# VH-VL binders against q96il0: the designs that were tried, part 18

Target 1, 167 residues: q96il0
Amino acid sequence: APERGAERRDTAPSGVSRFCPPRKSCHDWIGPPDKYSNLRPVHFYIPENESPLEQKLRKLRQETQEWNQQFWANQNLTFSKEKEEFIHSRLKTKGLGLRTESGQKATLNAEEMADFYKEFLSKNFQKHMYYNRDWYKRNFAITFFMGKVALERIWNKLKQKQKKRSN

## First folded at step 12 (VH-VL)

Design L4
Fold by OpenDDE, last read:
Structure L4 (fold): chain C 167 residues (1-167), chain A 120 residues (1-120), chain B 111 residues (1-111)
Amino acid sequence: as target 1 above (167 residues)
Amino acid sequence: EVQLVESGGGLVQPGRSLRLSCAASGFTFSSYGMNWVRQAPGKGLEWVSYISSSGGSTEYADSVQGRFTISRDNGKNSLYLQMNSLRAEDTALYFCAKDYEFGSWSFDYWGQGTMVTVSS
Amino acid sequence: QSELTQPRSVSGSPGQSVTISCTGTSSNIGAGYDVHWYQQHPGKAPKLLISDNSNRPSGVPDRFSGSKSGNTASLTISGLQAEDEADYYCQSYDSSLDAYVFGTGTDVTVL
């Protein structure tokens, strides 16, 4: 019995966006859409005197970005694969080839594709629910830290003004 | 219930390699950063390595930098630690630990640990 | 390796309050990094008691409280119980090491 080759689950390579902002930039930069996730990566600026709270916020944002990139890269890959399999299966059932007489890739009608989307969404419903839950949790945390950082910066500015008045 | 189960520990000679595994269950593994923390016999806790939820970022303690490699397979809910060029001072109980809340640099769940002994 | 400094041991009678100190440096606690606390019973995995200086995770008794001032963090155990006999570790982050750091650990005994 031929050893059924272990289907290498093509996990999307964890491609760190090769986008490098200019070295002298003091701002966050947005890169082009990633080829797998279709999400635009952000390169986060690191201040010279980054506070621990600012560092936590930055790292959380970065980690959340990576998390999003990985999720959508995998989801898009799965979607594309399953879509192709669905199309091939339906065409075969109809006795149609993968290519039309004109040599174009055979496609399914809108109704048939609607069935695919419905099935795909149903199949991945739980996964999307968990993603959405965690997405909200992450973004709430980020927002919370942004507020803390803002307060810290205000406080530091006030302290500096007081010191200048006392000298 | 959240469970972390370490495996792969054992007795090895100095200079050899060992690979530890941690099987995770009871939570969305792919959503959280994971850590390795070790404890030498009769000693305190020492952080060893961190890997982000996606596996895109890794961090190491100076004591293991260049020798250890942390990795994960989110499809298998598994965390790994490849340990190369092992030394006697690497002898410890190795815990896998889950990151707590997002933005909290703390660990809420720990495994029971796997013992690594490096001896000639 | 830069460790946070804890007392080696702390003891108290049942019902008393005990405090464990965790002293850092200008590169960790003194820099403003948060402190976390863990409890470890003999032969068991550590358990998170306090996160982010004073946050108590679900399931942790209210007799445990954390605080931070300057370069020192403190864990207070109020109404000490026999089950509180364990090792306690503080944990933070050190910017000079770019790493998580643990305290030296404190053995808490209930007399």
Scores: ipSAE 0.883, ipTM 0.959, lowest interface PAE 0.5, mean pLDDT 93
Fold by OpenDDE, fold request of step 13:
Structure L4 (fold): chain C 167 residues (1-167), chain A 120 residues (1-120), chain B 111 residues (1-111)
Amino acid sequence: as target 1 above (167 residues)
Amino acid sequence: EVQLVESGGGLVQPGRSLRLSCAASGFTFSSYGMNWVRQAPGKGLEWVSYISSSGGSTEYADSVQGRFTISRDNGKNSLYLQMNSLRAEDTALYFCAKDYEFGSWSFDYWGQGTMVTVSS
Amino acid sequence: QSELTQPRSVSGSPGQSVTISCTGTSSNIGAGYDVHWYQQHPGKAPKLLISDNSNRPSGVPDRFSGSKSGNTASLTISGLQAEDEADYYCQSYDSSLDAYVFGTGTDVTVL
């Protein structure tokens, strides 16, 4: 029995955005949309005197970004693949070729495509639910840490002002 | 229930390679960072390596830098540790450990460990 | 490797309170990084007891509490029970190593 080649599930390559911000930049930079995820990556600035809390926030943001990039890259690839398979299957069922007489790619009508979308969403419903749950948890955590960092910065500024008044 | 099951440990000679695996279940594996932590016989815990949820970022302890490679397959809910150029000091029980809540640099679930013995 | 310093052993009678210290440096606990605590019974995997200095995960008894001040963290076990006999490890992050670091471990004995 020929060993059914394990279909290498085409995982989207971990899209490290090739966008490199200027070396002397003191700000976060937004790159162009990633070709797989269509998400714009953010390059986070690392301050020279980064606090542990700031570092924790930065790493969480970075990790969350990577998580999002990977999820949507994979989702988009899966979607594109399944869409193409659906189109091919339906055209075949109709006795139509993959190309029209004019040489254009044969397409399905809006109603047929609506069926695909419905089926795709239904099939991936649980996956999307888990994603949404974790997305909210991550963003809540990020927001929480942003608040903590903000408070820390305020406190540090107040301490500096007090020290300047005492001198 | 969250479960982590390590495998791949064994007796190896110095300079050889070994690949550890950790099978994860009971949680969304692709959502969490994963770690390897080791414990030499009768000794304390030592962090070995970290990999982000997507696998895009990895970190290593200095003791294993350049010799070990952490990787993951989210489709298989599996974590791996490729160990090259093994040394006697790498002899330990190796645990896979899950990151706790997002932004917490702690580990809430651990496997039972797999024993790696490096001996001539 | 710069391990966090813990006492080798701590002992107490049932019902007593015991405290385990974890002392770091200016590059870890003293820098402001959070401390976590683990319990490990013989032949078992570590269990998270305290996260982020004082947060108690679900399922951890109220008799376990954590605190942090300066470069020292503390785990307090109130109402010591026989089942608390185990090794305890603190854990943090060290910026100089860019790595997670564990304490040397403390053996808690119930007399």
Scores: ipSAE 0.884, ipTM 0.960, lowest interface PAE 0.5, mean pLDDT 93
Fold by OpenDDE, fold request of step 21:
Structure L4 (fold): chain C 167 residues (1-167), chain A 120 residues (1-120), chain B 111 residues (1-111)
Amino acid sequence: as target 1 above (167 residues)
Amino acid sequence: EVQLVESGGGLVQPGRSLRLSCAASGFTFSSYGMNWVRQAPGKGLEWVSYISSSGGSTEYADSVQGRFTISRDNGKNSLYLQMNSLRAEDTALYFCAKDYEFGSWSFDYWGQGTMVTVSS
Amino acid sequence: QSELTQPRSVSGSPGQSVTISCTGTSSNIGAGYDVHWYQQHPGKAPKLLISDNSNRPSGVPDRFSGSKSGNTASLTISGLQAEDEADYYCQSYDSSLDAYVFGTGTDVTVL
């Protein structure tokens, strides 16, 4: 019995865009869209005197970004694959080839594609629900830490002003 | 209910390799960072390694840097620790630990651990 | 590896309050990193007891409380019960090591 080759599940390579911001930049940078996720990565600036709270916020933002990149990269790959399979299956059922007489890739009409989209959304509904839930939780946490960092910065500025007045 | 089940521990000779596995259930595995923490017999807890939810970022304790590799398969809800060039001091109970709430650098769920013994 | 310093053992009678200290350095607790606490019964996995200095996770009794001041964090167990006999570990982050760090552990005994 021929050993059924382990279908290499084409996981999207974790292609973190190799975009490197300039070394002397004191700002966050936005990279080009990732080829798989189509999301633009943000390169976060790390201050020399980063507070523990700022570091915590930065790491949370970075991890959330990576999480989003991976989710959409995988989702887009799955979508593209299933879409192609759907088109091929429907064309075959119609007795049509994969290419038109003009050599163009054969396509389905809008109604047939609507069926694909409905099916795809239905199939991935639970996955999207979990994603949305966790997306909100992450963003709430990020917002919360942003508020804390803002307060910390205000407090530090006030302390510095008081120290200058006492000298 | 959240469950973490470690496996792959055993007796190995120094210089050999071992791969630990952790099977996760009861939560969205792909949403959380995961950690390995070890405890030598009769000793305290020692953090070993961290991997982000996507697997894109990894961190290691100095004691295992360059020898251990943490990885994950989110499709299988599995965490792994490849341990190379094992030493006697690596003898410990190895726990999988889940990150707590987002932004909390703490661990809310732990497995029961798998024992690794490195001895000649 | 630099560990957070805890007393080796703490003891108390049932109903009493006991406090476990966790002392760090300027690169961890003193730098402003949060402290977490774990309870570990013999032969069991650690359980998160306190997160982020004073937050109590769901299911943790209110008799457990955490605080932090300067380079020292504290876990207080009020109304000590027999079931509280366990090892307790503090945990934080150390910027000099770029790693999570645990305390040396404290054995709590109920007399």
Scores: ipSAE 0.882, ipTM 0.959, lowest interface PAE 0.5, mean pLDDT 93
Fold by ESMFold2, fold request of step 13:
Order: C-alpha cells, then sequence, then structure tokens
Structure L4 (fold): chain C 167 residues (1-167), chain A 120 residues (1-120), chain B 111 residues (1-111)
C-alpha cells in the first residue's frame, strides 16, 4: 500500500527486506534493495507442476541469493564499522573532535580515506577471494541447470506437439 | 582435508533436551548447505534436517518437526541441532553431512557421529 | 518414515558383478528426482559412491556404476572385491514429504 511512509531510520535491526511481489506473476520479480546488503532480492516464480529439475534450479538460485545477501550484508556492516573506527582514530591523532563546529560529523579528506580503503581491501583479501571462487562455482552451476531446464521445456513442447498431431 | 566433528551426544531421559554441535574445517563452511542424518543402532539412515549455506532456509523430517531446530554459525564454522522433547525413537547416532556440489542434493562428507540415547 | 525399497542382502564371489536395486514411488524417483548411493562399512560414516544417478565422485573406483529408469535405480559393482563388503544405501528427494529419503539399505556379502 501507498500509506504510512514513516520508517524508523535509527532502528538497528537484523534481517532481510520484506517485499511483496505482485499478486499474479508469471515471472521472477526483482524487489527493492535490501537495507543491509544493498542487493536487490529476486522473488521467484513457482510454476504449476514444477519439474524436479526446475525445482532444483529455483532452490539453487534462492540459496545463492541468500548466500550473496548474507556476505554483502556482513561486509557492509564491517566496512561501516571499520571506516568509523579509522576516522575516529585519525581525528584523535590530529587532536580534532568528532564533530565540526557546525555539529556535522568530522571526516577525513580523500587522500586520507584512500589509506582506509587500501587497509580494508588488504585485510579482507582472502575472504573476498574465497567469495569470488564460490560465486563463479555457483554461477556456473546455475547456468548449467538453466540450460538443462531450457532443453527440458523445449522437449516438452515438442512432445506435446507430437501428441496433438497423433490425436 | 574436509573434516566434520560432531559432539554433544549423551544419555538423557524422555522429554529432556540436548544440543548437538558439528565443527567443520577444510572447506568454506559458509558456502555449503548442511544436514543432520541419524542412524538408530543396527538400522538404516534417516535424514533429520537441512540448513542452507546462509541459514535462511531450513527443512525438517516430519518425525522431528517442531521439536528439533537446526542452526549454524558461519563465523565459528559450526552447525547445531537443538533437540527438545526427546523420545525413545530419537535414539541414534547423529551425523552431520555436507552438501556435495552447489545445487547438489547429495552428501559428500560425513562426520563420525555422536550418539544420543533416550531412555528412562 | 517413507523409505526407498532395497533388497535386504546381496552376495557374490570375488570378481563377480552384483546389482543393488532401489525402488521408489511417483513422488520421488518416479517423479524424476536423482538417486545417489552411499557405502557404509561397520562402525564408519557413509561414503558417497554415486551422485546424480551415474556420476562417480573423485576417488571412487570405476567398478561402481549407477543407473536410473522409471521408479528404479541400480548400483552395479563389477569385479566384486573383499573390501566391498558393506551396507549400501540409495537416497533421493520426495516432493510429497519435502524431504530427503534413504533406501532401506542392502548388506553386500563377499563370499
Amino acid sequence: as target 1 above (167 residues)
Amino acid sequence: EVQLVESGGGLVQPGRSLRLSCAASGFTFSSYGMNWVRQAPGKGLEWVSYISSSGGSTEYADSVQGRFTISRDNGKNSLYLQMNSLRAEDTALYFCAKDYEFGSWSFDYWGQGTMVTVSS
Amino acid sequence: QSELTQPRSVSGSPGQSVTISCTGTSSNIGAGYDVHWYQQHPGKAPKLLISDNSNRPSGVPDRFSGSKSGNTASLTISGLQAEDEADYYCQSYDSSLDAYVFGTGTDVTVL
């Protein structure tokens, strides 16, 4: 519904975005970005008389989405936490307060922030390497099953056409 | 080398609870779905529960639905099974088992098992 | 508990071939779900022998082979060896139960 646009901005909940796909959908649906991972969830269509192969593909895609959202939600939280800690540490070393004179959060310039980004990348290199490896493995598997489902659907259409000609 | 080590089994009275643990090593635990499978003494294998790699999806055998809760902590490379309202029929050796390949519905590595005995 | 049906026992002499059947229903094997096979020696954890009906994981000897047709899957051990004496289980998925299901198990004896 279009009502009640007031979200509690300062609430620090853990969880996934709650999105309701259209009532009648014959296609997968992409929802808005998840609050924590910044990734858009896919809401999967479940066909009538879903074949075992179609079910396996759907479950693999769903679980891959969950896996991906969990990884990036955790990384986004870690990034934000370590970024603030870095800024506060550097401001303290400079003898500066955490707020500007206008009350706005104090920050570092782009050159100083580049040090943070390098440190974060280096610290998390191995974790991202394992993530990339498994991402490729998962996407290869998904592509393989998508191909098998496509062939199955073509075969079923040909079988149905042959049955109609026999009738 | 993939290694799965179960623990937390023991002798308990009917109606009590136990919590099983499975420590994983030698693979990226957070990338794989995990299962509990049990085997009553002298009997065959019975699947108990499944949890997806992120923990976002769980499934349970009808015999344990509502009494057992599977969970995981990917930060600790650990799988858990909370077993409440235990019955004599739950007496078994409990294995944790790793999903084979991505999208696989088979189990390539199994632990040694931890024995749960439910009796008066 | 719904189980896939296997013969209770099968025996053969060294060098012979033995075949273990695994019979399901229209909600599991008959629906088109894949079948997997496990070997379990006494006091040991199960070991995956065959995945996805016929695929041999790395390290499994090629004398083990699997097939599926209709409601029935088969595991064949060609050239039976003494170390093959063990229990064997098939496994599939059942859409009515939303559950993984194992077979009743087959005790293979090497004569």
Scores: ipSAE 0.713, ipTM 0.892, lowest interface PAE 1.0, mean pLDDT 86

Design L4
Fold by ESMFold2, fold request of step 21:
Structure L4 (fold): chain C 167 residues (1-167), chain A 120 residues (1-120), chain B 111 residues (1-111)
Amino acid sequence: as target 1 above (167 residues)
Amino acid sequence: EVQLVESGGGLVQPGRSLRLSCAASGFTFSSYGMNWVRQAPGKGLEWVSYISSSGGSTEYADSVQGRFTISRDNGKNSLYLQMNSLRAEDTALYFCAKDYEFGSWSFDYWGQGTMVTVSS
Amino acid sequence: QSELTQPRSVSGSPGQSVTISCTGTSSNIGAGYDVHWYQQHPGKAPKLLISDNSNRPSGVPDRFSGSKSGNTASLTISGLQAEDEADYYCQSYDSSLDAYVFGTGTDVTVL
C-alpha cells in the first residue's frame, strides 16, 4: 500500500484515500468562505542510491500526507455524525418525524442548517488552530529539506565534474 | 508540560504475551511519531519500534520483528506495544519516546519506563 | 543490532573538557546520517542533549557541543560539572538494518 502526502492543497486534484475520503463524506469541510480542496495520493518512489537527506524528505512528505488525510477524514466523520445529531434533535423539538410522509429523510431549512455550521466551526476551533500550527511547521520542515536536497545534488554534480577534470 | 507515562510491565514467563501502554499529555499527540526504546538492566539503550503520527507507517528492530506490534489511538492519546512470544532477552525497562522536530530522527521526551521481566 | 562504538568511560576534573567519541560504519554515520546525543542519570530517563550533530535543544547548557566528521561524531563537555556525571549515548540511523541505532554508552565520571 502506497504512502500519501499533501504537497500543494490548492493545486492538487482530489483522490479517495484513507479515513473516509472527502468525496464520500463531505466536500465542504471548512466554513464560509469555503474552498473544496482535494489532494491526489502521491506514490513515492524510493530512488536507487537514495541519500540520507533524500530519505528524510521522502519519509517526512509521506507522513505529512498521512497526517493531513487523517485529520480531514476524522473531521468529515465528526461533521457527518454531528450534523445528523443536530437535525434529529431539532426535528424532535418540533415534534416532527425523522422521515417525511413520502419516506424521505426529513431535513432543516437553510437558516437552521447555518446554525449547525456555525456551531461545528466554533466547537472545533482549537483543533483547527493546532492543525494550522502543525501544518505550517511541517511545510517549513519540508521546504528546508527540499533546499538541503537541492544543494546536495548541486554538490554531487560539482564533485563529479572535479573528478572528471582531474582524471 | 509534556508527559509520557508507561504502564503494563510485569513478570511473565517465556512464550507469554504482554501489552504495554503509554499515556501522553501536554502536546498534540496526533502530530508526532512515537517510539519504544528499551534498556536491559545494566545495559545500554536499544530502539524497539516506531509508529508514524497517523499510525500508517511502522518500523521494528530485527530482534522483535514478527513478535511485537506497535499501535496508537490518537483519540485516547495513547501508544501501545503488544509483545508476543516473549523471551528472556526481552527483559528490560521499556520507554516510550516522542519524535523531536519534524524530520528529526531523534527523541526529545521520554517516559519513566515500565519494567518487563521475562523469566521462569 | 549494530551498535555505534563509544568508549566505556571517560573522566575529568571539574572545569576540564572531556570528549566522547561515537564511531559508526559506512551504513550509518559514514553514510551521512545525523548523530544525536542523550544524557542519562542513574535511575532516570534519557534526555536529548544534541540533535542533528550540533543543535542544542532549548534548555541544554552551552557547555555541551557536538560535531561530526566522516565516520565519527563527538560530544564535548566544556567546563565539566559534578551534575554531568551520567551515562551518555549517541544515536543514528542504519540503512542496512532499516533501524535506529544507539551507541554502546559512555560513563562519565567527575573526579
Scores: ipSAE 0.730, ipTM 0.892, lowest interface PAE 1.0, mean pLDDT 84
Fold by OpenDDE, last read:
Structure L4 (fold): chain C 167 residues (1-167), chain A 120 residues (1-120), chain B 111 residues (1-111)
Amino acid sequence: as target 1 above (167 residues)
Amino acid sequence: EVQLVESGGGLVQPGRSLRLSCAASGFTFSSYGMNWVRQAPGKGLEWVSYISSSGGSTEYADSVQGRFTISRDNGKNSLYLQMNSLRAEDTALYFCAKDYEFGSWSFDYWGQGTMVTVSS
Amino acid sequence: QSELTQPRSVSGSPGQSVTISCTGTSSNIGAGYDVHWYQQHPGKAPKLLISDNSNRPSGVPDRFSGSKSGNTASLTISGLQAEDEADYYCQSYDSSLDAYVFGTGTDVTVL
């Protein structure tokens, strides 16, 4: 029995953008769009005296970014693959080759492609629903931590001002 | 219901390797960070390793750094721990643990554990 | 690994309140990292009781409460019941180790 070759599910390589911000930067940096996800990665600044709350926020933002990058990279790959398969299948059904007489890649009309998009969205509806749910949960958590960090910073500034007035 | 089921434990000699697995169900596995925590017989809990939801980031305790490798397959809802160069001190019940709410840095669901015994 | 310090054992009568302390250092609890609490019955997996110092997850009885002050966190069990007999562990993060850390554990006995 021929060993059914384990279909290497082409997982998008976790291509961490090789963009390195300047070493002396005190700000977050935005990199170029990732080739798979098409999302621009953010390089988060780490302050010298990072508080535990700031650290939690940073790590949550980083993890959320990674989560988003992976989701869209995989989604784009799946979309591209299924699109190509659909085109090939339809051309074959029409008795048409993959290339025109001029040597150009054969394409389907807008109506046929609309059917593909509808089918693709329908098939991936649940996946998108779960993504959206978790996206909101993550962003709400991030926003919540941002608020806490802001309050902490205000409080620390007030304490410093009081100490300076007492001396 | 959330379920975590560990497997792959057993008796091994020092210096050998072992691979643990954790099968997850009842939640969106790809959305949460996962951890390994161990408990030596009659001892307390010790955090071993963490992996982010995407698998892009990993962390290890100093006691296992360079010897253990955490990984995951989100398509199979599975977490793994490759343990190399095992020592007697690695003898423990190994738990798979799910991260709680985003940013909490706590663990809300645990498996029943798989026992690893390292003995000559 | 720097463990958080807990009393070895705590005992109480049914209906009484008991408190378990968890003492850290300037690199963990004292640095401002949150403390979490777990209950573990013999031969069972740990269960999350308290997250983020005082947050009670769904399904955890209101008899359990957490607090934190300075380098010390506390778990209070009010109205102690026979089913509360278990090991209890605090957990936090240590910046010097860049790792999660657990307490030494406390055995709670119901007399």
Scores: ipSAE 0.879, ipTM 0.958, lowest interface PAE 0.5, mean pLDDT 93
Fold by ESMFold2, fold request of step 13:
Structure L4 (fold): chain C 167 residues (1-167), chain A 120 residues (1-120), chain B 111 residues (1-111)
Amino acid sequence: as target 1 above (167 residues)
Amino acid sequence: EVQLVESGGGLVQPGRSLRLSCAASGFTFSSYGMNWVRQAPGKGLEWVSYISSSGGSTEYADSVQGRFTISRDNGKNSLYLQMNSLRAEDTALYFCAKDYEFGSWSFDYWGQGTMVTVSS
Amino acid sequence: QSELTQPRSVSGSPGQSVTISCTGTSSNIGAGYDVHWYQQHPGKAPKLLISDNSNRPSGVPDRFSGSKSGNTASLTISGLQAEDEADYYCQSYDSSLDAYVFGTGTDVTVL
């Protein structure tokens, strides 16, 4: 089974993205699940007075979402293709047809399917290792920029208060 | 060891087309945004185009907008630049360049470049 | 096309310090965008020296330092060495062009 990214601890309403945007930077909109990746895209809002740091954070989050969706879309496609090929080869080895008597697609029992899952994960181990490393790097970068944007906004609020009191 | 190798440059007449390629190795190509940067002979550096790691976002310098198309094939670890309606001012050494760290808008690895000469 | 302004050349003797300026506008450096620096030896690709104003990537000697103030960034080479003879470019982002912009380039000569 495909791996998911980090999830929020709190229970979210049905349809909410598992990769939540930072609320400090903009008001975002969550779209429907992508047909191939099964992930919900976030539609990022661009504020009128976007700072350079806010722009960097938004672009990093957008591109991380695209990167994540592409990885899982490719893995889901590969998973489905290899699953069907595995079932076909095992049924043929057992001398069975591809369809049941009723015309439904024949399948394998849970023990036999466990062999497929083990083989699939083993075959794709390196890809998943690199994905996890880069997901970690991206998550730290996003968190770092979220912190910088938060500090920038606090600083701007303090400058505004200081000017009002001194004038 | 990160390596970027450009190819596909040459001598072409104005109005013609050329396709550049950049072969990447030594890093997870599909994780990084990529750029084309050019340098006219004896001149400075000029950014040409950007493509995000997935290929979902592209950007172009005004000087090439509508004539050049950046693309990538993450299955082949390859970056491309389709250059149409070439002009003499496009004459330059074309580098492919990798984005540095996530969120840094700088380029840490560059190829050696491929020369494009547009002349009658 | 907006370019960041650099001096055409600077020179110094071995062991001296040289400083290269990079001056932008209110739509790039003055807007708060970071400045990056590249070194380019003759016939070679550029090499990233300084990212995000003052950060040195791994493998860059500590004699290279960067700073930014207002519309201007600076690259300082302390303890100038013969291998530092090269062209140097600054780079930033310009919000009015929606584009990366490079400086005009500086030829550093070691006397």
Scores: ipSAE 0.724, ipTM 0.894, lowest interface PAE 1.0, mean pLDDT 86
Fold by OpenDDE, last read:
Structure L4 (fold): chain C 167 residues (1-167), chain A 120 residues (1-120), chain B 111 residues (1-111)
Amino acid sequence: as target 1 above (167 residues)
Amino acid sequence: EVQLVESGGGLVQPGRSLRLSCAASGFTFSSYGMNWVRQAPGKGLEWVSYISSSGGSTEYADSVQGRFTISRDNGKNSLYLQMNSLRAEDTALYFCAKDYEFGSWSFDYWGQGTMVTVSS
Amino acid sequence: QSELTQPRSVSGSPGQSVTISCTGTSSNIGAGYDVHWYQQHPGKAPKLLISDNSNRPSGVPDRFSGSKSGNTASLTISGLQAEDEADYYCQSYDSSLDAYVFGTGTDVTVL
């Protein structure tokens, strides 16, 4: 029995953005859109005296960003592949070639493409639901930690002021 | 119900390689970071490796750095640990452990473990 | 590897309260990293008891409580029961190692 070739699920390579922020920068940077996800990555600044809570928040934000990048990279790849397959199948059914007489790629009309989009969204509905759920949970957690970090910073500032008054 | 099932453990000679697997079910696997934690016979717990939910970030304990590789397949709900250049000190029960809530650096669900024995 | 220090064993009678200490350093508990606690029965997987110093996950009895002060975290078991006989481990993060660290473990015996 011929070994059914394991369909290499084309996972989008984790495109490490080659964008390097300036070494002396004290703020977060936004990179160019990733070629697969089309999302702009954020390069997070790491302060020299980063607190454990700030570190936790930063790591959570980084992980969430990576999660989003991977999801949309895979989604866009799947979308592009299925779109191409749909176009090819429809053209074949119509007895049309993949290229027009002028050498351009043959395209489907807007109505035919609307059918594709509807089917694609229907097929991926559950996936999008799970994504949205997790997106909200992650952002809620991030917001919560942002609040905690803000409180910590306020407290530290107050303590420093008290020490300066006592000296 | 959340379930983690480790496999791939066994008896190996020093210097050899082994690949562990962990099959996850009962939760959205792709949403959470995953860990390997080991326990030598009659000893305490030792963290081995971490991989982020997307697989984009990995971390290792110094004791296994350069020898072990953690990976995951979110499409198969599977976690892996490739162990190369195995040593006697790597003899342990290896647990797959799920990260708790987002931003928590704790582990809420553990498998039953798979035993790795490295002996000549 | 820098382990968090726990007492080797703690014992108590049924209904009593016992406390397990977990002592760290300036690079882990003393730096402000959170402490987590696990229970492990013989031949079983660890179970999360306390997260983030004092948070009790769902399904964990209220007789378990956690606290942290300075370089030391504590797990208190109130109203000790026979089923509480197990090994207990604290866990945190160490910035010098850039790794998760566990305590040495404490054997709790019910007399």
Scores: ipSAE 0.881, ipTM 0.958, lowest interface PAE 0.5, mean pLDDT 93

